# Designs tried in a protein design chat: VHH binders against q9y6x5. Part 257

Target 1, 379 residues: q9y6x5
Amino acid sequence: LPPKLLLVSFDGFRADYLKNYEFPHLQNFIKEGVLVEHVKNVFITKTFPNHYSIVTGLYEESHGIVANSMYDAVTKKHFSDSNDKDPFWWNEAVPIWVTNQLQENRSSAAAMWPGTDVPIHDTISSYFMNYNSSVSFEERLNNITMWLNNSNPPVTFATLYWEEPDASGHKYGPEDKENMSRVLKKIDDLIGDLVQRLKMLGLWENLNVIITSDHGMTQCSQDRLINLDSCIDHSYYTLIDLSPVAAILPKINRTEVYNKLKNCSPHMNVYLKEDIPNRFYYQHNDRIQPIILVADEGWTIVLNESSQKLGDHGYDNSLPSMHPFLAAHGPAFHKGYKHSTINIVDIYPMMCHILGLKPHPNNGTFGHTKCLLVDQWCI
Short names: E, the ipSAE of ESMFold2; O, the ipSAE of OpenDDE; V2, 0.75 times the mean of E and O plus 0.25 times the DockQ between their complexes.

## First folded at step 10 (VHH)

Design yd98 (framework vhh_8dlx_2)
Fold by ESMFold2-Fast, scan of step 10:
Structure yd98 (fold): chain B 379 residues (1-379), chain A 119 residues (1-119)
Amino acid sequence: as target 1 above (379 residues)
Amino acid sequence: EVQLVESGGGVVQPGRSLRLSCAASGFTVSSNWMGWVRQAPGKGLEWIGDIYSGGSTFYNPSLKSLVTISRDDSTNTLYLQMNSLRAEDTAIYYCATGKDYYGEGFDYWGKGTLVTVSS
């Protein structure tokens, strides 16, 4: 029967949580599978952009989901709700579930992964759930496992998304050991329940399972605020996105706006679009605004107000605090292998290889993930 | 020695609710995967739902709106709450657990408790 893959994301699971907390169930998963200790995500290190990069293998400037809040200068459309269903925003790339359905006589299934409740290139996941944060992990898992066992054409690619530990990371901050310990223990318990569910249904031995995340989390503070209203009057610009990467659309001369911002705070970098560092791969898209402000790690950009966030993400993707991990188990993967680092865009071509799909052009490098796979020559 | 003892069965009228209990000894319920299974007269086993050590619950989709599984770790007891009972819910209800958390299938079963739904 065709190979099957379940891709699971725990939003905001910082890589070094694995070293600082106990994960008995995840460690048992890793013992018989593989671990990538750090995954270098794409800039900006936000939920929608990185989840779409995982399933397309593209940088944000190439797949078009450049932030959780966006404005397209050509069409004058606004992406103001993180639950936006307009295919326009998603159509600059082809995610793996679409490729899976179009290349082979196969189905895809999705429980809440960003983009899976949107028709992309006139194709929606064969089975999906409309995004609703109130739906339990158990209900998401139950639907996914039923679809994996009871579909024709067979479901060969399935995704499952969970909002924690991101929500708690924002509320408590990643350095709150008491609260984070409780949250991460619950996630480990959910991983144990996932494995047991797959075993009960006879799926475990023949299913490839990837557990990963989109970004990490860093500690924020009321002592680390950048008040944008102290830098520039809001009559001079339209604010498209605020923190920690502010997207500025000037209402006046761009150079004048830039000059008002460039020396306002020692804790943010101000870039004209063409001066955004090449290493970010965050420049060549109409949804990237003429001026971008990038706050230093742990600093929050505000509009003359306090911030209630004790943790945040979106910062420079070179920061280890922004990196998630990747763990995997199944017939495609070695057992007990540990790898140091891959790029988040490398996950897509690896998944295409496992599923026997021809990948769309992408920014990943298959060679970076070869050592994880049993059918590849590593040394 | 692992032992499971179901209780709470009996005759109930259609539309009523009933709570079954499963008292466990020889192991800790919060450290193990546990479930409920039923067998109607002349039929095979039907899975109702499971609860895992972390507290996650999974239900047979045909029964999800009608049942709730919970546990009391202090009394080492598993519960099955059933609502809106119908004649077709007449069955012997079994509590079961696996030998270890990552094991497959049920290693230990109770003797069952009979639920009869009739007017």
Scores: ipSAE 0.000, ipTM 0.261, lowest interface PAE 16.4, mean pLDDT 88

Design yd99 (framework vhh_8dlx_2)
Fold by ESMFold2-Fast, scan of step 10:
Structure yd99 (fold): chain B 379 residues (1-379), chain A 119 residues (1-119)
Amino acid sequence: as target 1 above (379 residues)
Amino acid sequence: EVQLVESGGGVVQPGRSLRLSCAASGFTVSSNWMGWVRQAPGKGLEWIGDIYSGGSTFYNPSLKSLVTISRDDSTNTLYLQMNSLRAEDTAIYYCATGKDYYAEGFDYWGKGTLVTVSS
């Protein structure tokens, strides 16, 4: 039987939630598997960029999903939501489900993972659900487990995406212990349901399961706002993305726009595209705008208005508050092993190894994940 | 052990065609997956296309009408055919092979060959 892998994402699951809240079901999963305490994600620390980095092993400048809202200066196309099904946006990389279907002649299955309802390089996940936030976790899980058990060619790679705790993190902020405790308890219960259902269907012992997330969450406040309108008139630029990373397309000379912005606030950094720090790997793509504004942690960029968000993400990827975790269980993984840190781009080559796939050129380093795997030498 | 050597770059006039070669050693191109990637001045890595061991090709949609990837198994060589060259095609062109899953670090890349499209 070929190896099988289920990749699960709980959007916005900040790594240190594991230290501050009780997760009995997740802790039982970890006890018999592995835990990576921090995953250093890619910049910007947002949903679509990081979900695509997990499945391609590439930085955003290389895979082309550089934000949740994008503009391509060459083609004049706009990307504004998760339901944009134009393959143009996704075709700068080859995600693992495409490789799985083409290299090994096996099937892939997807419940809502970003990009899986789009044909990429003329290939769409063999089984998939069109994105719809109203579909319950239970329905997503039922479809995935049905496809894992009842497919020919066999489903060897499956993905499952859930919007929490991100939605509640934005609404309440990560410091609201009462509301976040309720939300995180519900997520732990869903993890318990996942494990129990896999056990009852006879899948658990032979299935590799990864539970991870795309980013964390930080507390925002009405006391930490940057009013962009106080620094520059709207007639000078087109706004492609606002907060906490503003993407500015100048309508006049770029240097003039930059000079109006560069001293606007002590709580944001203003970069010309070529001056964006090399450590971000966020420079070399036509979808990255000529001027980028990066707010300091917990600061929100606004246009003469208050922000409704009490929590946000998208900030500097060196910030621990932006880091998710990775937990895994299955025949490929050690039991009871704890690892400190990996890069989010390292997940892709590890998954390729587990599935016996040759990875596409990528920015990950297989050596960073070797100690998690039973068939690898870790000294 | 794995070595990739690109050739065929240089100065070319707009509207012309150019074929780049990638000589591979240390592995067999027909048994490996290979691709072409370019980097224009001030831009990131732009994926051009790939060829799988079985001969199937996949292209960047923005470039699909302008490029063709092929290989010659007898000479262990990968090719990139480019047509209707524009100033925007000025870049360093790399051939690359997907790394073995036992390999550490980065992708196996050649050192690149510079293509300058200029009148």
Scores: ipSAE 0.000, ipTM 0.147, lowest interface PAE 20.4, mean pLDDT 88

## First folded at step 11 (VHH)

Design ud1 (framework vhh_8dlx_2; at its last look DockQ between E and O 0.02; V2 from the best seeds 0.00; counts 0 for: pae O 10.8 > 2, placed apart)
Fold by ESMFold2, look of step 13:
Structure ud1 (fold): chain B 379 residues (1-379), chain A 121 residues (1-121)
Amino acid sequence: as target 1 above (379 residues)
Amino acid sequence: EVQLVESGGGVVQPGRSLRLSCAASGFTFSRYLMHWVRQAPGKGLEWIGNIYHSGSTYYNPSLKSLVTISRDDSTNTLYLQMNSLRAEDTAIYYCARDYWGEARTSPFDYWGKGTLVTVSS
């Protein structure tokens, strides 16, 4: 019987929410499984890039999804949340569901994980939902569990994506304890529903389940704005992405554009592409623009406007506020084990091991996750 | 302040054409990716398509042959041309401004109040 894995993401779930709020259902899940308290994600700390890093084990420069908003100057193609389905953008890597379903007698299912409704390398998830934010968690879960129970060849790898607490984190900010407590309680109830549904369907004991996230959230303020239009005339560049990491395509001499921007704000670092810090692993892809602007934590780059965000993410991946957690339960995992940290790219080789798949070349380190797994000697 | 105002809705017969307009104010319209979205009675939101500052357009595949999005940056106006209208095209139609680099549940930062299109014979 091949092992089965369900990968679940609750978008924008900051690791320290676990310490600052009550999660009775998630705590029971952890008690019977494992917890990684902090997952160091990849720069930039945005939704599409980090979800693709989880399933490829690659840094953003290597998998090509380098932001939620991208532009390719050669083909003149645009990428955004609404028009994300061109395989051109996704084909620089092979995500785990493609590798999985190309194995004999295996299929993959997906409930809205980024990229799963795209034919990557001419292969789309065997069962999938087209992205639609109006579809309830219950319907996503019902489809996933139906496919896990009823498919031939069997579904051995499934993904489930949910937009919270990211949406509410942007709206209220992580420091709004009253609203975030209400939001996080709802999410804990959804985790309770997930576990109860798996138990009722006879899946709980033999399905490996990972609950994780792509990034955290930091507090923003109208007092922490960087007005880009005050520093440079907008006719000198094309703006590809804005905040908190702006992507700048110069229309004039790029050194001139750099010089106009470099002293724009003490709360913003300005990098020529070749000068982007090596620790970001964010340089070696044509989709990374010639100049990037990196705002300090809690600062927002704006175009002579106020910001509607009270919370944001995308900042330097060394910031604890940008880090998610990982919890897991199932026959592959120990019971009641806590681990301090892994890199988000380490999740991919661990998942490949659980599923018996040969990983593609990647940036993860299997040894970082060995202590989570019952079949590994942890010393 | 940022405003988006749709117009051009009304009752039309099946098979006919209709053009909707969205008047934008309070921002530099020419810099922004703009969208059309609709909501049929009792249904969820359905994305129709968008248009970039460059004039490049992307459409919902199920609607691609039926709609055309255009913009006039000199008048700050976004347009939706709809052809061969069907009863299922009855909906409230909204224009929306893209929320730079946002994904999933917050793709738009400003919405219009919508204009109702009713397709009936």
Scores: ipSAE 0.706, ipTM 0.882, lowest interface PAE 1.5, mean pLDDT 93
Fold by OpenDDE, look of step 11:
Structure ud1 (fold): chain B 379 residues (1-379), chain A 121 residues (1-121)
Amino acid sequence: as target 1 above (379 residues)
Amino acid sequence: EVQLVESGGGVVQPGRSLRLSCAASGFTFSRYLMHWVRQAPGKGLEWIGNIYHSGSTYYNPSLKSLVTISRDDSTNTLYLQMNSLRAEDTAIYYCARDYWGEARTSPFDYWGKGTLVTVSS
């Protein structure tokens, strides 16, 4: 039987939630599989970029999804959550579901994973759901498992996406123990439902399942605001992205805009594009704007009339609060093994290995995940 | 205080056209990406389209041929022109202001109260 893999993402599941809350279903999942306690994600630590990094193994500068909101100065096109369907934005990389589907006797399925409802390199997943936040987890799970079980050619790679605990993290802040406890319990219950359904369908023993997330969440406050309108007139620039990493498109001389912003706040670093730190791997793409502003952890970049969330993400990818986890179960994985840390781009070569796919050039290191796999020598 | 107020809704016959307006106040309208969304009875929210501060527009592919979004920054007004209305276009229509940087959650930080459009013979 060809190997099968289900990739599941719970958006905004911070790694240390596992230490601070109880997850009986997820812990059972981990007990029978593997856990990576911390996954270092890519900069910026946002939803679209990191989800695409997971399935391409590339830094954001390489796969071209550099933010949730983007602008291309040449084509004058915009990208956002509501405008994510143009293949132009996705075609700078080849995601794993495309690679998989181009193989003989294989197909891919997707339930609302970013980019899966868009034809990329003229290829769209054989089975997919158009993104709709109103669709329940149950319905998404039912479709995914149906496709995994009954499709011909067989679905050998599937992905499932859920918006929590990210939405609640934004709403309540990660330090709200009462509300977040409730939310995280629901997530654990959903994991229970997932496992139960797989068992009921006879998929559990043969299906490789990865449960992960794209980023964490940090606490924000009304006392930690950076107001750009206090530093520069809005007529001097176009805002492409706001917080915690603002993307600035100058309408006047770039240097002048930079000079007006460079001392705006001691809690914000201002970079010309060419001066962005190398460790971010966030420089070599035309979609990155001429100036970026990076707020310190827990600080929010705001405008005079902007709203504020109690939690946010997108900050420096070295911050623990931005890091998700990875758990996995299936014939490819050990049982009862825990690993300290990997990079999020390392997931791609691992998945390719599991599925027997030749990976495209990527930034991941297969050696970082070898200890998770039963067929590999752990050095 | 940020405020969005939709208007122009009502009962119309199939095949007719309707233009909705959204009056914005309490913020620099010209700086923001604006959206139209709708909710039909018993259904979830449906994104119709948006318009950037540059004037660039994007539409739901299912509705693209039937709708046009425009804006007048001098009057802080957002418009939705709908043509060839059908019964299935019956819904409450909302204008919303975009909030940068969020994905797969509510990309809007402010909503109007909506205006009801009923398409009926």
Scores: ipSAE 0.618, ipTM 0.840, lowest interface PAE 0.9, mean pLDDT 95
ESMFold2, look of step 11: ipSAE 0.640; ipTM 0.858
ESMFold2 (binder alone), look of step 11: mean pLDDT 81; pTM 0.820
ESMFold2 (binder alone), look of step 13: mean pLDDT 81; pTM 0.820
OpenDDE, look of step 13: ipSAE 0.005; ipTM 0.260

Design ud10 (framework vhh_8dlx_2; at its last look DockQ between E and O 0.01; V2 from the best seeds 0.00; counts 0 for: pae O 3.9 > 2, placed apart)
Fold by OpenDDE, look of step 11:
Structure ud10 (fold): chain B 379 residues (1-379), chain A 121 residues (1-121)
Amino acid sequence: as target 1 above (379 residues)
Amino acid sequence: EVQLVESGGGVVQPGRSLRLSCAASGFTFSRYAMHWVRQAPGKGLEWIGNIYYSGETYYNPSLKSLVTISRDDSTNTLYLQMNSLRAEDTAIYYCARDYWGEARTSPFDYWGKGTLVTVSS
């Protein structure tokens, strides 16, 4: 049988949730498979960029999805979560589902994974759902498993996306133990449902399943605000993206804008595009604006408005609070292996290996995941 | 400088037990997961198991019944207890630090020089 892989993302699942809360279903999943405790994601640590990094193996500067909100000065186009369907934004990379479908007797399926409802390089998943946050996990799961089980050509790669615990993390903050406990319990139950359905359909033993996330969540507060209006007049720039990494498009001289912002707060670093630290791999793309502001962990960049978020993400990707986890199960994976950390871009070459796909050039390191796989030198 | 030094190897008879030690220095030992691996003559590397900084352990399923990994953070020492040794357990045994960071091609960033275990009658 051709290898099959299901990639599942629970948005905003911070890695240390596994240490602080109980996950009976997920822990059982892990016991029968593998766990990576921390996944170092890409900068900026937001939803669209990191999900695309998972499926391309590329840093944001390379795949071109550099934020949830983007602006291209040449075409005057805008990108946002409500305006993400233009292939223009996605075509700077080739995601794994496209590569998969170019193979003989293979097809891909997707349930609301970012970019999967857009034709990329003139290719769209054979099966996909248009994004709708109102659609239940159950419906998404039912469609995905139906396609995995009954499609011709067979679906050999599938993605499944869910918005929690990110939405709740924003609402309650990650330090709200009562509310987050309830939310995370529901997530664990959904994992239970996933496993049960796969078993019922006879897919469990033959399907490779990866459960991961794009980023974590940090606690925010009304006492930790950076008000840009106190530092610079709003007429001097256009805000392309805001907290916690603001993208600034100057309307006046860039140096003047920079000088007005560079000392705005001790809890915010201000970078000219050419001075962005190399470790971020966030420089070599025209979609990155001339100036970026990076707030310290837990600080929120605001205008003359009050932030309603008690949790947020997008901060420095070296912060543990920004890191998700990865768990996996299936014939490609060992049983009972735990690793401390990988880079999020390492997932792509691993998935390509599992599926027998030739990977496109990427920033991942296959060596980081070898010990997870039964057919590699590590075991 | 990070250093890992294995000890406790030697010649043992089949059926006997052996405890290997790994002395760590040059880093905060208690914050790292540690691994044991081995290489038999003419064979590739084989992962034995690991221990997380929390003390939780994971083992190669083929070896789980024969090995126990532990650590003492107060002395910066990693241990491998092996029971009911067989001829096929003859190998060089290495301790390795779990990789943390980027730009590496291995899941482990530091290795010891290894200690030889020979199981023979």
Scores: ipSAE 0.034, ipTM 0.414, lowest interface PAE 3.9, mean pLDDT 93
Fold by ESMFold2, look of step 11:
Structure ud10 (fold): chain B 379 residues (1-379), chain A 121 residues (1-121)
Amino acid sequence: as target 1 above (379 residues)
Amino acid sequence: EVQLVESGGGVVQPGRSLRLSCAASGFTFSRYAMHWVRQAPGKGLEWIGNIYYSGETYYNPSLKSLVTISRDDSTNTLYLQMNSLRAEDTAIYYCARDYWGEARTSPFDYWGKGTLVTVSS
């Protein structure tokens, strides 16, 4: 009887793929549910930060996952995709699956959403898969649906993560219609499989399903490289993160490092931490380094090397190329409703509402999403 | 061109120790975190651990007591010390260069060709 929610992410799914490619299964999902055409994500527009923003409702400076590659100046700890399991990194916020499973007679399940295999505040998802990129979407879906159907206490909140179209977007670039059409066709087939599986198991009519993403993808080029080593000797700083937002920890006087970098390229903005634009909400955390370098859209910061990527993300979150979409279906959602824009941090208070959870303090605004919900008066 | 070359593999008896090397060239080795990864026959890739440019190391919890990673920036060499080897440690061992800022889809940008370790009696 309690409301149930499945949150699904297809990594790197740029919002305008919906209008530029064919998605018969996703379009059927949208037709019988809701669509938010653009989700304004958080800066920097990277995978770990934005997935954690979805489930905490917090800006990166507030939840502490400020990049995919981090250094914590207080503890001197390092973070990367291969080294992401220390709860220290995740403990500055409480993700929704922790709040959910601490309720009476509720469990949470996870198939590889970032952070779900970590004991955050000594609490790990009740059912989870350790991250392993070789595990098929079908196996992830099978585990999630088994847990939704068969668990005691019942699983009321579940997450499912898939690496595409991000991997292919980096490899080919979003403008490669031949390769991206093939990739996106397979993703649409996976969405069809998801819906069909939920119908076969009797879950479809009473499960709320959100399909969304963390960011988009922009086209890169070998003609748009910023060679950092041409501007500054590598011995003057420690490089914490590289592109498109470089994180610079000076080894010498900070102002001297800034001055060597400020005119490095007209296609890169150089910020002292205190000068990072307020609209980024990206300043008040020790994990944000004293200097950041923000490349213009489609530009790549490199270290005397060519880039193998033809597409990238991480850029200014005002850029439409960085924005994903959100689609949803289920008893909590209207049918056939389209909404233009929400902020990615708005997803968290909406999910808390659907699940009947008291949200932790967050940066989302419930009013931005209330028009998606059947139990709310929009105006 | 970035190049990573593993060496020191071979056949070894259970309970023994083995030290693998990875020679790096074509980049400023001292700037990068470096990793060891292995693949047992018919199995997927298993991350062993890494070492950052600071000398700090992190390990797969299941292997933490059995392995030690070190680096020598003066010779551009990464090392893996393995102790108390078991038959299940039979695998191809790779070194890999860390890829800044990327997650889930391209965790490393360069790999070695690997060195085979066979634990057999």
Scores: ipSAE 0.651, ipTM 0.860, lowest interface PAE 1.6, mean pLDDT 93
ESMFold2 (binder alone), look of step 11: mean pLDDT 82; pTM 0.829

